# Ledger of designs, part 3: VHH binders against Probable histidinol-phosphatase

Target 1, 306 residues: Probable histidinol-phosphatase, of Schizosaccharomyces pombe (o14059)
Amino acid sequence: MPISSHSHSGQFCLHAQGKLEDVIQEAIQQGFQSFSFTEHTPRDRVEDLYPEELHLQPEDLFKTFDEYVNEARRLKQNYGDQINILIGAETEYIRPESVELLKSLNTKYNLDYFVGSVHHVNSIPIDFSPELWQKALQHVGNNPEQLFIDYFEHQYDLMQRLHPLVIGHFDLICLFAPEDAKEVFKNSKSVWELIQRNIKYAVSYGGIFEINTSAFRKGWKTAYPQQRLLELMVEQGAQLTLSDDSHGPHQVGLNYHLAKSYLDKCGITSLCMIEKGPDGNGTVVKNVTVDNVWSKFVGTNGITNT
Short names: E, the ipSAE of ESMFold2; O, the ipSAE of OpenDDE; V2, 0.75 times the mean of E and O plus 0.25 times the DockQ between their complexes.

## First folded at step 1 (VHH)

Design f1 (framework vhh_6fv0_2; at its last look DockQ between E and O 0.37; V2 from the best seeds 0.00; counts 0 for: pae O 9.9 > 2)
Fold by OpenDDE, look of step 2:
Structure f1 (fold): chain B 306 residues (1-306), chain A 121 residues (1-121)
Amino acid sequence: as target 1 above (306 residues)
Amino acid sequence: QVQLQESGGGLVQPGGSLRLSCAASGFTFSSYWMYWVRQAPEKGLEWVSTINSGGGSTYYKDSVKGRFTVSRDNAKNTLYLQMNSLKPEDAAQYYCAKGSYDEYWSPTDYRGQGTQVTVSS
């Protein structure tokens, strides 16, 4: 049965669509075995607001997040008999100091887990637009190798400080990388040493890497991560999970048929499904089989590059 | 141009053995993961085995574990698949396929012409 370990809704994310309840209903309709709510963590600085959030204050984000957790709990109570529901959050790890906020949120809400994602390098968003990516590049002297290095160093810092259970879109830094930068990424020994380090570290503490299908609709030919990285993960004994990173009901399970093919190509036959631990404490990881029967439940309506 | 040429297929009885080879050219063989895939009549293409660039890591479809062994000789640009204890359900056209660093591909895109494996009494 399909799973998603990373998702969003329009109810709590301004660049997403649909209510959280609509999302879970869609997941149930599609036959998902497990679905995780993982809205973005709030940010406490005005400069860290998204473009769509410019009319808001940090306090509004915290309020929204509070409402999210409450709604998620309600939905879990109402739909939990039909589908395994986890309540987590995707990290906004903008700077090292962000970890304090993340930890405080975890203490306050007792989240099931974090999706450890890095959307910023040197406090500059790298996944919002090509223009902002270029800004990030300029910040490091137009040295793409340095930009990649900084990204993976920042990712490593997040992992060390927070130990997020799920590692979100591992190679997100490549999304808006121009062709010349991509070549640097491919050929940089330094960058790949850091990649290897980060993979090894995540494996060492039990981190799970997500196969994130949002890459397809963003123009990639692979999911996150790209194949070379996925192969390294497999080589290092990494556990993997599947995520649609859906931003609304319309994207639940989107391009999972492509993910299935990708997994087959890479010789991946099992994924990790996250569940609540005994007595409601912690989380446990179970294996789900990637097979033809499973593939019948995945969406085939994926649209790439849109 | 990427070129892959499979060989070694044939007709064997159940319990028999075959050794497939794949000659690779047109790319830096030692830099890529390599794959064995197969397609039986009325079935889709399915992966069988994969091996990393250096040959130190190998992975197998569950149904072939313990029976098949993938290996490679980077000096000879050759991929191998030792198939022991063959079963009728192993009968298929077998292909070798080239891995990719950053692109999704179907094994149909970068594979050879294949070699036929038939298992029959």
Scores: ipSAE 0.009, ipTM 0.250, lowest interface PAE 9.9, mean pLDDT 90
Fold by ESMFold2-Fast, scan of step 1:
Structure f1 (fold): chain B 306 residues (1-306), chain A 121 residues (1-121)
Amino acid sequence: as target 1 above (306 residues)
Amino acid sequence: QVQLQESGGGLVQPGGSLRLSCAASGFTFSSYWMYWVRQAPEKGLEWVSTINSGGGSTYYKDSVKGRFTVSRDNAKNTLYLQMNSLKPEDAAQYYCAKGSYDEYWSPTDYRGQGTQVTVSS
């Protein structure tokens, strides 16, 4: 019975596909025991719109988010007896002031949790295109070590001020990193120190790290995080969850068979499942076995090459 | 310069034993998790065992559990795989590998040339 702590739909995300209802119906058909809706948080400045959103105004993003929460609550009412549904959001941390917007959204909507993600370094997108990744690199004087430092400092600020329950795709900054920047990432003591600090900090407040399988469909041979970072998380006693980061019904549970192999080689036998407390209030985390997560997985994405 | 040199392979009969060694240099061996992986001629690369940096935690592929034992000597920068009760299905090129930042697990990534294990009567 699979789980996913991070997902999107084409109804509320311009680069995704399908209705939110189609996504949850697919999760039910695959035998998921838990599935979280976590659409992107809105932004309050025109300059923070993604290239695909330039025809919109910030007000449109807030309207879309409101429509998302309303639809998610309707679907939880209609399907909650068949599958455990959580209603959260994936953060956009563009500048330090972004955190106050995130806090206000939680005050207004009483979200179950945040997936704490950083998609920008110094307000420049780093996961949209290689060209924008290079622009972010140029902003720091073509110094890849500084770009990595800034990324993990932004992540740390987000962690300290918001305490997101789920830490989203920890090493996303590496998605468009060229070979020379990858070598800097591997060998920088300064970067490694920040990585260790951030993992220890999240563990200290009960944060859980997602094993995010979207890395596989983006050409990686591992999920997020990369193997060396997953090893560090295990050594530090970090709690882990599983996420497909699906962008439509066709991506629900995608590449989960590859994730199973990845977890096995690092001795990971348990994952965190997120649910509501017994009174329907509060968000609680419980451990489920990896064997249980892959048990009765009826979707094709759960089949492992033998 | 990272170097991994596997040795100890050879021809053994079913039910026999072999001890593989991997000599590591060019990195702080005691700071890395180490892995044994194998590949038969027409099969994909297959994970066999894992050992953490201190040697206190070990993990195994189900089909080798109880037969194989991974260990390490951090003072000698050496990784070992003790293989007992060898079966024909265990015949493969065996590689050691260190934990990496790479998104790949390739025969040419952070592992040596491998050591051949052949099981036949």
Scores: ipSAE 0.330, ipTM 0.705, lowest interface PAE 4.1, mean pLDDT 89
Fold by ESMFold2, look of step 2:
Structure f1 (fold): chain B 306 residues (1-306), chain A 121 residues (1-121)
Amino acid sequence: as target 1 above (306 residues)
Amino acid sequence: QVQLQESGGGLVQPGGSLRLSCAASGFTFSSYWMYWVRQAPEKGLEWVSTINSGGGSTYYKDSVKGRFTVSRDNAKNTLYLQMNSLKPEDAAQYYCAKGSYDEYWSPTDYRGQGTQVTVSS
C-alpha cells in the first residue's frame, strides 16, 4: 500500500492540474495508505512572485492558501476513513526572513508538518527554468561551487530555524546543472562537507528525507536524492519517506516502480509513514516495510493501469 | 579517473566455486558502496550484490542469496565476490560497479572490463 508525503493540485498551484479532490480520489484508487496535502506556502512580497504569478498580488496567494486549508480539511473529513490524510505545506525559503512567515502560517493554521524545500538561491529560483538557474549561477560570478554552497547554507538555515519534519528534494539544485557544474558538485570537498553537516543535523532533530520520484519524470535515473547522497543518508542513520510530488491526478504514484528498483539496489527495506498524533495534535512517525508499501501497488489492478 | 578491474573468472563445473576480485583506483574506495552486476550474452545488466562502504551490510538478488558472498578490503581497495554452488544460469560476464551521485545513474559508466564465468553443463 503506497504512501506519499509531498503533493500538489491544480486547484491551488498554477503549474499543477486537477482538483485536490481528484488527487485524493486517485490515491485511494491506487491503494495508497497515506497521502499528504502539501501545497506551496504563500509569499508576502511582490518581488517573490514566480513568473507564472505576475498577474497576482501576495494577498491573492494568502487567500488561495486559506482556501486550500479549508478544502483539505473538508476532504480529510470525507475521505479520512479510507486513507490517512495529513495537511501540511511545502516551504518557500527565499531569504532568511522567509522563516518568520513560515512560522506565522503554522501558528495560524496548525499545519501537520512542513516539507522543508529550498526553491531559490539568493532569492533566484533554481528549479523553475534553466534560464533562471543560469541567472542564479551568474549571481555568484559563474562559480558553481559557490552556488551549491549557498543552496546548502539556505537549506541549513531552514532546518535550524523551522525543523521541517520532511526534507524536500535534498539535491534539487542539481536539476538544471549542466555537465561541468555536475563535475564540480561531485568533486567539491566544501560542498560535501555541507551536505554531511545538513544530513547529520536533520537526523539529530528527527527530520525525514523524502525519496521524491518526480526526478524520474525530469529524466533522472534516480529519485531525489541521487544515489551517492542516498547511500550517505543511509550510512548516517537517516529516516526516509516516499513521495510522488504529484502535480495532478496523472502524477499520483507515477514512477513508483522505478523507485522500488532504486531502493532495492540500495538495500532499503523500511520507510517512514507520518500519522496525526494523539489528541489530533502533532505527528507520529511509523516505520512501514518497503514490501508493504509496494505489496498491492506492484501487481494489483491499480498498478496495472497506465 | 575511476578504474575498476575484475578478475578471477573461469570455467567451473556445476556446484563448483569461484572467487572474483575487483581492483579499484582513481577514487576513495572506502567512501563508496560497491556493486556486482552480470551480463549474459544479448541480455542487459543484472544486479547481483551490493555492499556498503564499511562492509557491514550486504545485499543479494534472491537467486544468489545463500550461495554468493560479497566482501571488501578497504585497505587494499579491493572488492570480492565468493560464488559457491554455481549453476548454469550463473554463467555471465561479471562486473563490479561503483555507486555514484550522478544525476543519471548508470552502472555501465562505472564498471571495468568484466571477468567471464562459465559453468559447464
Scores: ipSAE 0.021, ipTM 0.513, lowest interface PAE 8.3, mean pLDDT 88
ESMFold2 (binder alone), look of step 2: mean pLDDT 86; pTM 0.869

Design f10 (framework vhh_6fv0_2)
Fold by ESMFold2-Fast, scan of step 1:
Structure f10 (fold): chain B 306 residues (1-306), chain A 124 residues (1-124)
Amino acid sequence: as target 1 above (306 residues)
Amino acid sequence: QVQLQESGGGLVQPGGSLRLSCAASGFTFSSYAMYWVRQAPEKGLEWVSTISWSGSSTYYKDSVKGRFTVSRDNAKNTLYLQMNSLKPEDAAQYYCARDYYSGDEGYWTPLDYRGQGTQVTVSS
């Protein structure tokens, strides 16, 4: 009975595919016990539009988000008896002022939770392309240590001011890092002190870290976070959840057999599942076993890497 | 190394049928959504169909919906496209491709790797 705490659809995300209803139908078909809708939060400035969004205005993003919440609620009403459905959003932290926009969205929509993600450093996208990652590096004087420091400082500001329940793909900043920057990431005492601070802080407010399988489809040998960081999280008493970060029905549950191998390798036997309280009030986190998550998984039957 | 080998193309009359196959190796086939894409002379690459990693969900270009059926056999590392009621507009080089997404918020590409393709001709 698999779970996913992070997903997108082509109906509400320009770089994704398929209808939100197709996504939930696929999750049901694969035997998911819990699935969260977490489309991207809107942005209020033209300069914060991604290259694929150049034909849009910020007002279009707010309209899209409103349509997302309405459709998600319709689908929860229609399918909620077959599968546990949560309605949240994945944050866009572009600048410190972004947090006030995120708080206003939660006040307006009463979302179940946020996936607290940082996709920008100093307002420059770091997971869109290697070219934009290089632009972000140039912005900090071609100093990769400073780029990593700024990333984790942005993450910390988001954590302190929003307390997102789920910490999204913790080490996303490494996706397009070239070899010399990866060496700095591995060896910088300053960076690792910030990483440890952020993990301890999230644990302190009940934040849970996602094991995000999208890293596998992007060529990584692990999910987010990489093994060294996952081991640190476990040592710090962090709670973990599972996410496919699907960008369409075709990615629901994608690489979960690789995730199982990764969790087994790291000795992880328990994950967190998110649900609403008995009368629909509040958001509740409960422990599930890794064995339960892979139980009755129709798509893979628990197949491991060979 | 990732290898995709298409087969099953050929010459067919309008209204005829062909079954394309794609043999995959060098990666964990069951971990990837797969695509069929095509390219006709003087035209760009067109998406035709998608199948989820498990085979539970299938998606089609509107013009082929009801005529084409995509399927997969994960035990045999093979992808299929059953093409019925073929039209002259379906004539193209057909490729299978492994899904790939370049970043969470970035543009996606269905074509991190594709094979040499198999030619479909619809004539006379």
Scores: ipSAE 0.000, ipTM 0.323, lowest interface PAE 10.9, mean pLDDT 87

Design f11 (framework vhh_6fv0_2)
Fold by ESMFold2-Fast, scan of step 1:
Structure f11 (fold): chain B 306 residues (1-306), chain A 122 residues (1-122)
Amino acid sequence: as target 1 above (306 residues)
Amino acid sequence: QVQLQESGGGLVQPGGSLRLSCAASGFTFSDYYMYWVRQAPEKGLEWVSTISGSGGYTYYKDSVKGRFTVSRDNAKNTLYLQMNSLKPEDAAQYYCATGPDFYESHYSFDYRGQGTQVTVSS
């Protein structure tokens, strides 16, 4: 029975589609045993609005997040007996001060967990468009090594101060990297030292790395993280979970057949499922086999043939 | 089975107007955000405009604000882009697109049409 630790809906994300209820109904229809709602955390500055949000105020993002938590809790009450529903959020780490906002959100809403994601380097979005990725590169003097260093330093700051349970799409910074920048990523000893530091640190506090299948629909031959990074994580004893990072009901479980092939190729036989403890107390991590995750997968996304 | 078909492009003089259309099929049109994007020869793929499923929210690239207007007719499953005061810089292949992660993966989206060419010259 499949799982997803990271998802979005068009009801609460302007670049996603469908209602949150449609997303959970699709997960139930596909035979998911666990599904997490993890909408984006709000931002507190006008300058941090994405291009699609330019006619909003920061206050509107906080209102949207409040509406998200209320709707998610309603859906958990209505569907929680059919599927394990976790209510979390995907972090927006735009600047060091972002972490205090994230802590305040957890104090207010008592979220099940965070997907600890970095979507900005030096406050510039790096996964929105190639144009903005180039702007982020220009900000560091057109030095791709420095851009990667800054990305992993931001990730490390987030890890140290928030201890997010799930580490979101670890190598997202590579999504719009041109070939020359990818070569720098591959060959930089400084960058790989930071990668190793961050993996070891997350392992030390019980952080779990997501295998995020959205990379496949973005043209990658692997999920996030790419194979060399996944091999390093396995070598370091990292725990792994599975995420579709769905942005609507039509993306629930999307490309999971490709994820199965990728996990098999890398010799991965175990994943982590996240659930609430007895009587709803605390968040609990449970090991599940890869075979169990694909067992009774009724959606075509779990099938390895055409 | 999402299908998108753009039309309405052509040659226009600077300062002229064009209205682009996108006919959509294979999905519940009114439930989905729609986008206009363009590819100019030297700039690559650029986002131009967004409209929510209901039409209640519209967003524009700064350089086209006040000149371009996006709209939709959910009864006809059709998206529109009214382009006024066209500049040479607006010359591009224009595509309509849909998909929840369009902004994150616009090089890998399955849900765009073949495009319609807009040329701005004398």
Scores: ipSAE 0.000, ipTM 0.207, lowest interface PAE 13.0, mean pLDDT 86

Design f12 (framework vhh_6fv0_2)
Fold by ESMFold2-Fast, scan of step 1:
Structure f12 (fold): chain B 306 residues (1-306), chain A 122 residues (1-122)
Amino acid sequence: as target 1 above (306 residues)
Amino acid sequence: QVQLQESGGGLVQPGGSLRLSCAASGFTFSHYAMYWVRQAPEKGLEWVSTISSGGSSTYYKDSVKGRFTVSRDNAKNTLYLQMNSLKPEDAAQYYCAKFEDYGLSWDTRDYRGQGTQVTVSS
């Protein structure tokens, strides 16, 4: 019975496809045991709009998020008996002040959890395009080591101030890194020390790291995080969860067969599933076996995972 | 070796119809979601449509909804795109793709097929 702790729909994300209801119906058809809605949090500045959002105002993002939470709650009421549905959000950490906005959203909506993600370094998007990644690099004096340092410092600030339950795609900063920057990432003692610090810190408050399969559809041979980082997480006693980071019904469970091979290669036999506590109170984390997650997965799914 | 061969393009008048085909070989076709993407001269690659591995779920770019229909025949390892009410804006080289070839921004991923040209003019 598969699980996913991170997903998006075209109804509430301009670079995704399909309605939120279509996404959950697809998860049900594939036999998912648990599926989390985690649309992007709104931003409060015009300069923080993504390129596809330039025709919008920040107020439109808050309206969209409100509509998301309302639709998610309707769907949980209608489908919650068929599948475990969690209602959360994926963070946008653009600047230190972003955390106060995130806290206010949780106060207003009482979300089940956050996927703690960093998509910007020094307010510049690093996962949108190679051109914007280069702009982020130029901002730090064309020093890739400094770009990686800033990324993991932003991640650490988010972890310290928000304690997000799920740590989103830990090494996203590497998505558009050219070969010379990848060598810096591989060999920098400074960067490696920050990585170790952040993993240890998240473990200390009960944070769980997602194995995010969107890396496969983006041309990676592994999920996020890459193998060396996953091995370090296991060595430090980190808890892991599984996410498709789907951007539409056609991506629900996508490449999960590749994720199974990756987990097997790394000797990982257990994952975490997120649930609501007794009587719907609080958010709880339960261990599930990898074998149970993949039980009857192949042969009952409507969308291929190869 | 994975191979995708597109066909069915041609010249049509505005409002006309074309049916594109994509013959797949070298992989288990029924196990993969398939995509149609297009590229007009001097423009980036644009996603057009997606179909799930079993054919039950289909998705479309907003500008083609109601006009284009994607389908597949898993017994024949063939993907189709029925294009109705064609507009000048639809003129492009059309490519089919297996999902893993188009995992990044559509503009930066390599496609497997050579494509088929669609021209819309009076």
Scores: ipSAE 0.000, ipTM 0.180, lowest interface PAE 13.6, mean pLDDT 85

Design f13 (framework vhh_6fv0_2)
Fold by ESMFold2-Fast, scan of step 1:
Structure f13 (fold): chain B 306 residues (1-306), chain A 122 residues (1-122)
Amino acid sequence: as target 1 above (306 residues)
Amino acid sequence: QVQLQESGGGLVQPGGSLRLSCAASGFTFSSYWMYWVRQAPEKGLEWVSTISPGGSSTYYKDSVKGRFTVSRDNAKNTLYLQMNSLKPEDAAQYYCAKGYRTYSLYTKFDYRGQGTQVTVSS
């Protein structure tokens, strides 16, 4: 009975596929007990539009987000008795001013939660290509330690000002890091202190860390976060959740068999499931066993019958 | 090693048609979002059209909708732009551009060819 705290659809994300309804139907078919809609938050500047969005104005992104929330609420009404559906958003932290926009979205829509994600360092994307990762590195004087410091400082600013319930793909900054930068990440006392600070801070407000399986489809041997960071999170008393970060029906539950192996290797026996309170009020977190999450799996995306 | 070679430009009268081509090599063409962008002498670079890796999703600048059609042939590593009902305002150097990833984000100009000139004049 799997769970996912982080997902996208082609209906509201131009680099994803399929309708939001197709995504939830696939999750139901695979026996998911909880599934969160978490489309990307809109941006307020033309320079922050993605290439597929260049035909749009920032106002169009806000309209698309409004349409997303309306469709998500319709689907929750129609399918909520079959599966726990949560309606949230994945943050875009491009600059410090981004946080005020995120707060205004929550005031307007009263979202169940945010997946607090950082996809940019100093407004430069760091998870889209090695070439853009190199541009981000050049921006900080070709100093990989400074790039990692800036990433975790942005993450900390987001955590302090927004208190996102779910911390998205904690170590995304490492996706395109070359071997020499990975050695800096591993050995920098300054970076490690910021990592510890951010984990402790999130734990202090009830933040939970996603085990995000999209890392596997991007060539990683682990989910986000990498093993050393996962071990640190456990040592700090962090709570963990599971996410497919699906970008369409075909990615629902993708590589969950690899996530099970990873969790077993790390001795993780419990995860958090997110749901609404008993009377429909507030967002609550409850513990589920790893064995429960992986019981009675049936699916077309790497989930097998038990 | 990434190469983009545009062709098919030329001189055409208002209301005429041209078909631009972009031959791509040095990367897995079928995995990338592709773009057509243009630049007229007095204007900055402007986006014209976008096509998804599999060709199922297409997007257009408002002023060219219904007149231009983007397509791709992944077996031939070739991107196309069919331009109908050309207007003087369409005169520009046209470039094809590669996206940065399979679901391409941010800069539309990762790798750009030398372009092909489109002139619309009576």
Scores: ipSAE 0.000, ipTM 0.157, lowest interface PAE 15.6, mean pLDDT 86

Design f14 (framework vhh_6fv0_2)
Fold by ESMFold2-Fast, scan of step 1:
Structure f14 (fold): chain B 306 residues (1-306), chain A 122 residues (1-122)
Amino acid sequence: as target 1 above (306 residues)
Amino acid sequence: QVQLQESGGGLVQPGGSLRLSCAASGFTFSKYAMYWVRQAPEKGLEWVSTISYSGGSTYYKDSVKGRFTVSRDNAKNTLYLQMNSLKPEDAAQYYCARQYGWSTYRSPFDHRGQGTQVTVSS
């Protein structure tokens, strides 16, 4: 009975695939007990558009998000009796002013929750390409320690001002880090002090950390977060959830068998599932066992995940 | 090893047509969305079109909608882009790419072919 707290569709995300309805139908077919729609939040500046979005204006992103929320609500009405559906969004924290935009989106749409993600450092994308990661590094004077510091400071600002329920792919900054930068990450006392601060802060407001399996399809041996960080989270009493970060129906539940092995290796026996309160009002976090999440799991998307 | 090979580019006059092809190998083509992207020096890299893994959904950049048609033949592991009513601003190096975005095993820029050049001039 799997769960996913983070997903995208090609209908509302240009680098994803398929319709939102195809994604939820696949989750139902695989026996998911809970699945969250969490499309990317819009951005209000032309300079914040990705290369795939060059043909768009910021106004188009807001229109797309509005269409997303409407479609998600229609699908929850039609499929909500078969599967627990949450309607949220994955944040784009590009600059400090981004948080006010995120707050205004929640005021307008009353979203179930945010996946609090940082995809930019000093407004430069760090998970798009190795070339852009190098530009972000150049921006901080070719000092990888400073790049990591700035990433976790942005994450902390987002945490303090938004209190996102789910902390998205905690160590995404490491995705395109070359070997020498990975050594700096491993050995920097300053960086690990910020990591500990951020974990403790999120735990203090009830934030939960996602085990995000997209790291496996990106060539990692672990999910996000890497093992040392996951061990630190457990030590700090952090609550964990599971996410496929699917970018289409073909990625629903992808590599969940690898996630099970990773959780078992780290001695993790419980996860959090997100649901609406009994009256359909408010968002509630419920503990589930790892064994229950993998119980009667039926993967049928044609990609090896069991 | 993932291989993508584009062909079909060339010199064409404004208002003309070209059909681009992309031959894919080294992966299960039918399981991946495919993209056409182009590089025009003045604009940078631009997304042009997306086609779903089944071919059931297609998406286009506004400026090419109604003029370009993307299609695929999963039995032949081939992606196509039919370009009609070509304009000077369509001149670029055209690449096919496997899934546009950093959320795959590698950026789609890591899984592009060498490209095929499209020149639109009289």
Scores: ipSAE 0.000, ipTM 0.210, lowest interface PAE 12.6, mean pLDDT 86

